# Ledger of designs, part 1: VHH binders against Probable nicotinate-nucleotide pyrophosphorylase [carboxylating] (nadC)

No score or structure here was measured in a lab: all are predicted.

Target 1, 283 residues: Probable nicotinate-nucleotide pyrophosphorylase [carboxylating] (nadC), of Methanocaldococcus jannaschii (q57916)
Amino acid sequence: MLKDYALKILKKSLEYDVGFGDITTNSIIPEGVKAKGVIKAKEKCIVCGIDFIVAFFEEYGIKCKKLFNDGEEAYGNILEFEGDARTILMLERTALNLLMHLSGIATMTNRIVKKAKSVNKNVRVACTRKTLPLLSPLQKYAVYIGGGDTHRFRLDDCVLIKDNHIAIVGVKEAIRRAKENVSFTKKIEVEVSNLKELREALEERADIIMLDNFKPEEIEEALKIIDEFERKTNFKPIIEVSGGIKEDNILEYAKYNVDVISMGALTHSVKSVDMSLDIVRYQ
Positions, changes and structure headers below are counted from each chain's first letter, unless a header gives other numbers; Kabat numbers aren't used for antibody chains.
ipSAE, averaged over its two directions, is called F for ESMFold2-Fast, E for ESMFold2 and O for OpenDDE. V2 adds 0.75 times the mean of E and O to 0.25 times the DockQ between the complexes of E and O.
[cut] marks letters that were taken out.
The coordinates of atoms that the task and the answers printed are left out; those that the model quotes come from them. Centres of patches stay.

## First folded at step 4 (VHH)

Design e02 (from c2 with D103S; framework vhh_7qbe_3)
Fold by ESMFold2-Fast, scan of step 4:
Structure e02 (fold): chain B 283 residues (1-283), chain A 119 residues (1-119)
Amino acid sequence: as target 1 above (283 residues)
Amino acid sequence: QLQLVESGGGLVQAGGSLRLSCTASGFKYAMGWFRQGPGKEREFVASISSGGGYTYYADSVKGRFTISRDNAKNTLYLQMNSLKSEDTAVYYCAAQWSRYGTSYEFDYWGKGTRVTVSS
């Protein structure tokens, strides 16, 4: 389960961070001192990861009270807790780093989804597999919480024919081989880089066609070809656009009748939400 | 599935107080109160986040009304003090279920409870 996965990652991160011991806390804070505290969001955000932090804190005997659930817009106090002061201070940075990062992804995703849907109500905004090792399931969860689409998770989830596959066998042969050798239950997606490859992908009836690094004017031409093909054959693949798309230019793409806009930036170029952890000694 | 049931409405004199309650089983996100007075459109009154960390009030009720929730009892409250004739309305409990947007966006609504403030 995702919560258990997150807990294992947090424990390993803590192991690295503590090293040989928390020298500052252990030298300054007496044993047995209790504290109450809050985690505070210092800017408005979509909270993501709060249940992961609760599980992590409770594993070490810290009692928590959630003020928000994942997916809510938050500002100010988001989690209350109490327990051993030394333990709280030891867990602080590991907890905040994950919470701040996942909330950053959810916040960015939500903002971009709303922006894209302002001009194209049916479009999906998706992340990619350009994710941090081991953190991919948590980062994709944050995209989902922000209102985005996760795209494929693993290599066995969906066939994705990429530029390096095409370099070896070409578009037509790649699609034919995939159809021949993969279960009928699996969708076949192909990345095309020009109109010739688009026509080849349509003729071979790929389930999903990704227009990779097309300029907006090239998207317009591609959609004309797709529309003509649909009229003649009654076949229409799912159309995804990807490559070079950022928050500041997404409207140039979303204005077209495309099904999915994929952005690696949702997971690899996100800004963390600024958060703090504040405690007071508890009687 | 979310069911919202309001209670606590009634007749009260100007300057008096009332406490409205709303029970909501299976709820996860923000909750709020809206009202609709005679011959008027529905208007926002107050909202509260899932754990009570964020509250927002309409300017017309700020300082007089207090929203709170008890998640152990699955209950939302609206404490109304210093009531005015202008507060006369049907009060609706609302809940957010979707993972999108702000605490002001609501997907589920109760049937309402009537509050009448007499002069």
Scores: ipSAE 0.005, ipTM 0.364, lowest interface PAE 10.5, mean pLDDT 85

Design e03 (from c2 with K28S D103R; framework vhh_7qbe_3)
Fold by ESMFold2-Fast, scan of step 4:
Structure e03 (fold): chain B 283 residues (1-283), chain A 119 residues (1-119)
Amino acid sequence: as target 1 above (283 residues)
Amino acid sequence: QLQLVESGGGLVQAGGSLRLSCTASGFSYAMGWFRQGPGKEREFVASISSGGGYTYYADSVKGRFTISRDNAKNTLYLQMNSLKSEDTAVYYCAAQWSRYGTRYEFDYWGKGTRVTVSS
């Protein structure tokens, strides 16, 4: 369950962050003080991770009221809470860091998905495996919430034949060996870097072909080869483009009839949403 | 698949009040009310965010209608006050099941409940 996974990550992060104790809170705030507060988004965003934060707060006895769910456009107050003041202040940074980061991913993904779909109705915008260690499932969840595709999660999810595999055995042999040795349930994707490798991948009937670091002009040529192959064989793989694609140049790629555009930037170059935790009253 | 069932419609006199309810078979994101009067197009009435923090109203009902929800019961409400003859319509409940949506984009719809306001 993803929520349980997030809770484990948050608890481990908190363990590190607390160290020997919250010396500021413990020296200044008396025991037994109860507080009510809000988490506030200071800019418009797509909220992501709110249920993770609720689970985290409730684990430590903090009562929560959600004002928005994951995937909603939000601004201002997004979560109300109440409980022990020392506990709230102890949990604040750990909770905000995750919520701000995941909401940043969802917001960026949603913006880029809308941009790409404005010129290519059916295109999918996907993330990659260029993710933070251990945080990959949470970051990919945020891409999903933003309207993107998660792509392959783990090495055992899908066969992805890359440049280093091709350097050892070549495109044809790599695809043949993958088909022979992996379960029928697994798709076979191959990254090709030139038109020769594209033709080889088509001939061997890869399920998905990624055009890796192709320039827009080269994608045009590749699509002509793919269309000719489809006319002759009645077979068309899923076509993905990747490498060097950013928010500011995605339209140069999305204008072509490709199925997927994958971008590492969705997980490795995101800006966090600016959020605060504000105590409203205490007793 | 999400199902929505409206209730609470009926005959009411101008200036009166009526409360509509809509029960969903499960969780939904944003929810809203739409209406269709005799010989008119379906129009937006009100919507509410998944947590209840934000509400939106059509100008024709602002100050008179209040939308609310009880997520524990998967139920949406519309409290209608100061009813006018122009409010006569079939009222439809709508819900979002998509990962995200706007105040006007809805995936699931109920069959409607009739409200008649007599002069």
Scores: ipSAE 0.000, ipTM 0.232, lowest interface PAE 16.0, mean pLDDT 87

Design e04 (from c2 with K28T D103K; framework vhh_7qbe_3)
Fold by ESMFold2-Fast, scan of step 4:
Structure e04 (fold): chain B 283 residues (1-283), chain A 119 residues (1-119)
Amino acid sequence: as target 1 above (283 residues)
Amino acid sequence: QLQLVESGGGLVQAGGSLRLSCTASGFTYAMGWFRQGPGKEREFVASISSGGGYTYYADSVKGRFTISRDNAKNTLYLQMNSLKSEDTAVYYCAAQWSRYGTKYEFDYWGKGTRVTVSS
């Protein structure tokens, strides 16, 4: 499952990091020394990845006590641990790097979600597939923990008709072919770049329509067309806006009656939360 | 108003399996399962995102229970394996239209389905 996936990533990262051995720890710390310590968040954050770190530490014989669960707002001590000192020091950076990164995503997501919902109670804030190779499942988990939506996970999760598909077959034909050739269980989303493509997507009854790189004024015009279509046909797709949306301009988009705001920045432009691992006792 | 209807509960022996279903009267975003055992408070069991891309489980059920959904049928599932007497509870389906803070807020609840695990 996800925890097992995270453990596999952590073990592979550790293998790379250790190389020929932890020469500092092996030269300085005697064998058989036991230590107790804490992982501490040095700034207020939404914690994400604690269970991954617990699984990782326990795999190497380190006993853990969680002080916070994923999704909780935290500051100060978040995890207590106890075990072999050499092992703890060997695992430290690998564990902190992942925990700091995922907590960064959850913290940013939570802040942006609260900001968007301050003007639009019904809006969802979603990530995209602009993620780090191999880390996508973990980064999307962090978005989810922060209160965001994961959007499409893999290419086989739902149909997303993009500009390059439209360039080859056009909006109408792309939607028709997707409906005929893909399982009935899959949502069909189309990414439109102008009002002509929007009208075509509406006529073909796409489940989700993404307004890609529309300016706020263009969103307003698009919503008029969507509302007219709904009044005439009693059909309303889910409306997503994406492209060029950042924390500092999200309110310009969220003020409109849209269902989803998607931001690549949630996974590709996040700051890690500053954390430390501190040994507090040894023997 | 959105309606949620659970089914699949019943009596099962320890170590056995059950699959619970929950059908929604319309589209939902995130969905989840909660349970309330005899003399206990209602507790979280599992949740799943709107697209099914991510799931979250309570520590007590990790590795034994699997949450899934079929959006074409507006149906949520909970596959329960390796059942223990401690899993005896009324299981509630929940659905979300609002998402706040660090976790989603569930807006709609079913009436529950009873699971009894005999030892």
Scores: ipSAE 0.000, ipTM 0.215, lowest interface PAE 17.0, mean pLDDT 83

Design e05 (from c2 with D103H; framework vhh_7qbe_3)
Fold by ESMFold2-Fast, scan of step 4:
Structure e05 (fold): chain B 283 residues (1-283), chain A 119 residues (1-119)
Amino acid sequence: as target 1 above (283 residues)
Amino acid sequence: QLQLVESGGGLVQAGGSLRLSCTASGFKYAMGWFRQGPGKEREFVASISSGGGYTYYADSVKGRFTISRDNAKNTLYLQMNSLKSEDTAVYYCAAQWSRYGTHYEFDYWGKGTRVTVSS
């Protein structure tokens, strides 16, 4: 379950953060103080990770009440909690860091998805595997919550023939060997860098073809070749465009009849949502 | 006090279209449409998040109905296309007001607007 994975990451992060103890809280806050508080989003966002934070807080005896669910647009108070004051303060930064980061991904993804779909209703906006080590499943979950596509998760999820594979065996042999040696249940995707490689990928019937680092005018030429191949053979792969695509130029790509636009920026160039944890009262 | 007022219901022929509106002054969170047909329980039709970033539809209406909202006008809409006799129902506007200490739920309801699809 993804929630269990998130809890494991949060606990490990807390272990590193606390060390031998929260010296500030332990020196200032008396034992037995109960506190009530809120987590507040200081800017409009798509909330993501709230159930991970609830699980984390409840693991340490803090009672939580959700004001929003993952995927909702929110501003202001998003989570109410109550429990031991020292515990709340100990958990604060670990919880906020994850929540702010995942909400940032969901917010950026939703904005970009809406932008792309404004000119191409059926296009999918996908992330990549350019993710932080160990955080990949959580970052991809945030992309999904924002309305994006996760793309493949791990090396065993889907065959993706990349430039370095092609450099060794070439496009045709790479696709043929993948078809021979991998289960029939697995999709075969190939990254192509020019029209010659595109033609080879089409002839070998790759399931998905990624046009890697093509300029908009080059995509237009590629689509003509793909359309001609479809007319002659009644075969059309899923067409993905990737490389150099970001929020400020996505419309130059989305205007073409492509199936997927993938962007590393969704996970590697995200701005966290500014949030705070505020104690409202204590006893 | 917060209030929801539905409008736009009426009689339409099968295959026709109708647009429902709901005036929802003061609601800033998720909103949705539910319906109750003759001899049936109230069922979910569609929902939309506070800022329109998330929409969800019941399987029976996917591709035919579109939910949208205009927060500047405090108005929720349901565009209903390709209407079928089984879409005949009283349609209710529903809204969630943020409640400290509770999970997300729709807790405010309008009085409903009747939609009758003939033939």
Scores: ipSAE 0.000, ipTM 0.158, lowest interface PAE 12.7, mean pLDDT 85

Design e06 (from c2 with Q96H; framework vhh_7qbe_3)
Fold by ESMFold2-Fast, scan of step 4:
Structure e06 (fold): chain B 283 residues (1-283), chain A 119 residues (1-119)
Amino acid sequence: as target 1 above (283 residues)
Amino acid sequence: QLQLVESGGGLVQAGGSLRLSCTASGFKYAMGWFRQGPGKEREFVASISSGGGYTYYADSVKGRFTISRDNAKNTLYLQMNSLKSEDTAVYYCAAHWSRYGTDYEFDYWGKGTRVTVSS
């Protein structure tokens, strides 16, 4: 499924990239030249998207041999290939752009997950819906490969009551209306910005409560309220923290007993892994 | 950053010979010669693999032209024998540069050297 989706995206990207022809390759590389080469990671990374690239290359008659699977730590050669030289060079940038980006996400996610879990064994590190249009499923797959949580994919996966909903109807009424009008199978998450809203969300039994833009000290206070409510009612929501959390401050949040830390940076502020495609032999 | 400099062009009588040279700094994969004659599109002449083991020629020049390279001197050659009036053209050296991996999006061409064959 996902592989088919990736193939459609890669083919559309190639269509845009080629335009009226690969003028460099067509001008320099003679017809009928066959090449063998490698895709090389020029820095240590978690590989993500290799099966998408294999499917893409094979669709155009390029034979591939994987040296690493998605989720493995890699450096140096990660994929061997052979086929028509003009075709390889035509596909190169489209393939590398996706592979470099997804491997960047997986690498960043894995580093951050290990960091957070070093102080909170049970915490999940999640991405958000701050993703590139159409690429969201692939970016979230990369977060998953890196050891992160995908969070909700689409507006219909889960109810998320945000600040603009609260501004219109308030926390209590928003949760009540969501419970009344949405299938029992759907979790209800509410994003709260202060302790008053937190208490309201607890009273209305939201399934997930996101502490949005809370300072670390405010999280401590919030957890005390949550613990008190659990002791009194035997009800405990999933607790998510989000907003302003980055790799360099995540430990300030992860040290608290929270269930999920959500970071938009995993998908919108990622650095691509530097990779190259290297022709080893040709004739 | 990659610079290609052609030399060896000039005026020659039909049946004569010329050797074109192309000096290129740094590592190159495929190298080749192209030409563009008066009122014609640019056409392929010859190419050579990075190690020099494989050569390809346009049918119009096969048996008359020989492509070679000296990687120690960073130089590509085209030996042109039995020149015809039809060989009159500007000859261009071309290379793929893989300094940054195999990013063949670099379209590296020299400025060309003119060959005129008088009858």
Scores: ipSAE 0.000, ipTM 0.079, lowest interface PAE 24.7, mean pLDDT 82

Design e07 (from c2 with Q96R; framework vhh_7qbe_3)
Fold by ESMFold2-Fast, scan of step 4:
Structure e07 (fold): chain B 283 residues (1-283), chain A 119 residues (1-119)
Amino acid sequence: as target 1 above (283 residues)
Amino acid sequence: QLQLVESGGGLVQAGGSLRLSCTASGFKYAMGWFRQGPGKEREFVASISSGGGYTYYADSVKGRFTISRDNAKNTLYLQMNSLKSEDTAVYYCAARWSRYGTDYEFDYWGKGTRVTVSS
């Protein structure tokens, strides 16, 4: 299902990129030339999106042979292909742009997940909704392939009470209204920015509490309150920390007994993996 | 140096109104009101964030008391309406470091202003 979604995005991207025709390829490469080639990763990476590219190439009559599957660590040749030379060259940039980007997300996510789990084996590293328009499902898939958690997909997936909601109705009333008006199947998460809001969220039994933009020292204080509340009430929400967390400071947060660390950087500050498409023979 | 000075206390009849004020130099902290009645421990009344965007009230005063602040005048207010004999107490202005109010201990306290509500 996700593969079909990716294929639709790739076709739409290709439509824009080709315009009225690939003037370079059509003016230089004779009709009917067949080519064989490879897609090569020029740096070590976690491959993500290979099945999307295979589906895209096969849609246009290009035969593919996977050398790696999504989630595998790869370097060098990752996909072999064969077909019409003009078609291959037409598809090249659209295919590489998506593959390089998703592999970049999976690579970054895997590195950060391993780093966090080195000090907290049970912590989840999650992305956010700070994603590119239309590409969100594919970017979140890449986070998943890298070993991360996708977090909420759409506005209808989970209740997330944020600072602007709290500004209008306050923490207690926001949680109460959500419980009354949303299906029992939906979890209720609230972002809290101080200890008073944390106590209010605990009192109202939010399913998930996000400590938003708390410093590491403030996390320690928050966890003491949560632990005391659990001892007195036998209630413990899922605890998420978020805001200002990046690869170079994640260990300052992961050392605490928190359930989830979420960071937008996984999808909005990613570096693409450098890849090429090389024609290796033709006839 | 932060000093808190309360004013506006006095004797008032049940059902009446009274407005308390607190002046505080360097007024950029979360502020609150506490009270201590005869033979009781000090209890929370109300608090307000540094920017005035968030307010919190003890259940016993909700709907009757309103906390507000004027940062240009470095002044915190407590408007008390529909006063009850149970509201008789010494009222203390308090300040703490906070973005939106917190249940941390307040760091700075005034000397208090007495409110007596007659039957």
Scores: ipSAE 0.000, ipTM 0.080, lowest interface PAE 24.1, mean pLDDT 85

Design e08 (from c2 with Q96K; framework vhh_7qbe_3)
Fold by ESMFold2-Fast, scan of step 4:
Structure e08 (fold): chain B 283 residues (1-283), chain A 119 residues (1-119)
Amino acid sequence: as target 1 above (283 residues)
Amino acid sequence: QLQLVESGGGLVQAGGSLRLSCTASGFKYAMGWFRQGPGKEREFVASISSGGGYTYYADSVKGRFTISRDNAKNTLYLQMNSLKSEDTAVYYCAAKWSRYGTDYEFDYWGKGTRVTVSS
């Protein structure tokens, strides 16, 4: 299913990119010329999206040989291909743009996951819903491949009570109404911005509590309150920290006994992996 | 759960050849061979990427051993040529689910197949 979704996105992107025709290729490259080539990573990366690119190329009659699977560390040649030269050149940029972007996400995620787990073995590093429209499932797949957690995909996956909900009905009433009105299968998460809201969320037994934009010192205080509540009631929610967390400060957060660190940067501030498509011979 | 089964071990004369195989279910993963000789710790022999494009060899086996895989048959191979008495060991195949990062850390292990090289 995800591969079919990726294929639809790639085809729509190709439609836009080609417009009325590849005027350079069609004016220069003779009809019927076959070419062989490679896609290569110009820097070490965690490859992600290779099966999407294989499906896309094969849809247009280009034969592929994978040299790496998604999630492997790669450098140099990652995919071999053969087919019609005009077709290959037409598909090139659409394929590379997605592959480079998803590999960038997986590479960044893997690096950050390893960094966080170096000081907190059990922590999960998660993305958010700060994703590109329509590309969210593919970006979250790349986070997953990099060893991260996808968090909720859509508004219907999990209840997440945010600041704007709290502004309207308050923490206690929001949790109570969510528990009453949503399916028993859905977890209730609440985003709290201060210790008062934390205490209210604990009292109402939210399944997951996100400490939003807490400084490291404030997280320490929050964890003391959570520990005290657990000792008194035998209730322990999943604890997530989020907001203002980046690769260069994650260790300040990961050192605390929290369950999840979520970072929008995994999907909104990623650097693409530099890759090329090289024709190596033709007939 | 992934099950790895090695085969092809046995007794062979120094200078001879053996081909080991390892069959695994359809997980997409990097695979490798490790060995443990008498009174020694387990050591790396060779590894191969999931698509077969990248191979790594221990210096002690370079030029003598060749790792390969046939993904259609879910089988990993180790072709061992010019065998030496020092190659005597139990050989293990190993697999990694490639999602878990930049190192060839191996999560799944077979039970091993014994190779004895005699003079």
Scores: ipSAE 0.000, ipTM 0.318, lowest interface PAE 13.2, mean pLDDT 87

Design e09 (from c2 with Q96Y; framework vhh_7qbe_3)
Fold by ESMFold2-Fast, scan of step 4:
Structure e09 (fold): chain B 283 residues (1-283), chain A 119 residues (1-119)
Amino acid sequence: as target 1 above (283 residues)
Amino acid sequence: QLQLVESGGGLVQAGGSLRLSCTASGFKYAMGWFRQGPGKEREFVASISSGGGYTYYADSVKGRFTISRDNAKNTLYLQMNSLKSEDTAVYYCAAYWSRYGTDYEFDYWGKGTRVTVSS
């Protein structure tokens, strides 16, 4: 369950952050003081991670009321809560850091998906495995909430033949060996860097072909080869484009009839949404 | 998949009031109102969270318009008071939700309801 996974990550992060004790809170805030508060989004965003934060707060006895759900566009107050003031202050930064980051991913993903689909209705915008250690499932969830595709999660989800595999055995042999040695249930994807490798991947019937670091004009030429192969053989793989694609240049790629545009920027170049936590003493 | 149907538009005198309604199947979404006046781009008017706990207004309508929802009736409302000629526009109901897959639809929009404010 993703929520349980998020809770474990939050608790481990809190353990590090508390260290030997919250010296400010323990020295200033009397025991037993109750507070009410809100988490506020200071800029418009797509909220992501709110149920993770609710679970985290409730684990420590803080009562929560959601004002928005994951995937909704929000501004201002997004979560109300009440409980022990010392506890709230202890949990604040750990909770905000995750919520701000995941909401940043969902916001960026949604904006980019909308942009790409403005010129290519059927394209998928996907993240990659260029993710933070341990946070990958949560970051990919945020991409999903933003309307993106998660791509493969783990090395065992599908075969992805990369440049370094091709350097050892070549395209044809890599695909043949994968077909012989991997379960029939697994799709075979290959990254190709030029038109020769594209032709080899087509002849060996890869399920998915990624055009890796192709310039837009090179994609046009690749699509002609793919279309000709389909006419002659009645075979068409899923076509993915990847490498160097960002919000500012995605339209150069999306204008072509490709199935998937993958970009690492969705998880490695995201800006957090600015949020605050405000409390008042509750008697 | 989600269908939004607006109603309540019409002709009204400056200083008057109108209440717009929008019906939707299942109120799982944050909802909002947008408008497009003659020769202008579509602009934000107001929004409300799925639970109704938070509302946000454009500066031009703050204090005059009130957004509300009745989740039991699957209906969103916009109460418009102290109407001005500049409020003349087609008003659109919108829902905000993103979904996974090639059939992705970011924004759900109604067909609009026309509001004309005369002098």
Scores: ipSAE 0.000, ipTM 0.218, lowest interface PAE 15.7, mean pLDDT 84

Design e15 (from c2 with G52D G53S; framework vhh_7qbe_3)
Fold by ESMFold2-Fast, scan of step 4:
Structure e15 (fold): chain B 283 residues (1-283), chain A 119 residues (1-119)
Amino acid sequence: as target 1 above (283 residues)
Amino acid sequence: QLQLVESGGGLVQAGGSLRLSCTASGFKYAMGWFRQGPGKEREFVASISSGDSYTYYADSVKGRFTISRDNAKNTLYLQMNSLKSEDTAVYYCAAQWSRYGTDYEFDYWGKGTRVTVSS
């Protein structure tokens, strides 16, 4: 369950952050003070992670009321809470850091998905495995909430033959060995870097072919080869393009008849949504 | 497939009340009300989640307006109390695009219903 996973991560983060104690809060805020507050989005965003923060706050006795659900467009107050003032202040930064980051991913993903689909309504925009250690499932969840595709999660999810595999055994042999040794339930994807490797991947009937670091004009040429292969064999793999694709150049790629555009930037170059936690009332 | 039809607008005296309705077809994640007064930009009024559990209001209407929905009737409501002349506007029903739905179905808007509050 993602919520349990997120809670585990938040507790570990809090453990580290508290260190020897919250010396500021403990020296200034009297014991027994109860506070009510809000978490506020200071810019328009797609909320992501709100149930993770609710679970985290409730674990420490803070009562919550959601004003938005994950996937909704929001601005202003997104969560109301009440409980022990010292506890709230202790949890504040850990909660906000995760919520701001995941909402940032969902917001960026939604914006880019809408942009790509404006010229290619059937294209999927996917993240990659260029994610932060331990945070990958949560970052991919945020991509999903933003309307993107998660791509493979773990090494056991899908076969992905990369440049270093190809360097050792070559494209044809890599695909053949994967088909022979991996369960029939697993898709086989291969990253190709040139037209020769593309032809080899087509001949061996890879399920998915990623055109890795192709320029837009090179993609056009690759698609001609793929279309000719489909006409002759009645076989067409899923076509993914990846490498060097950013929000400012995605339309140069999305205009072609490709199935998936994958972007590491969705998880490694995202801007967090600016949020605050504000105490409204205390006693 | 997503179509929004507002009703319930009209002329009402200051201090009075009015209830707007919006009938929706198809599947909706969240719904809301927006308004546009004479010479003003369109502004947010209120929103409600699919489960009727979570609501949000603009500061200008907080405490006076109540948003609700009846999912069995596919209807969204806005109960407006203690109306002021500054509440005069065309009120629009909107349905938010679901993250699990199709990208071709952006935010859907109704054609609006006019509310005039006399002094």
Scores: ipSAE 0.000, ipTM 0.168, lowest interface PAE 17.5, mean pLDDT 85

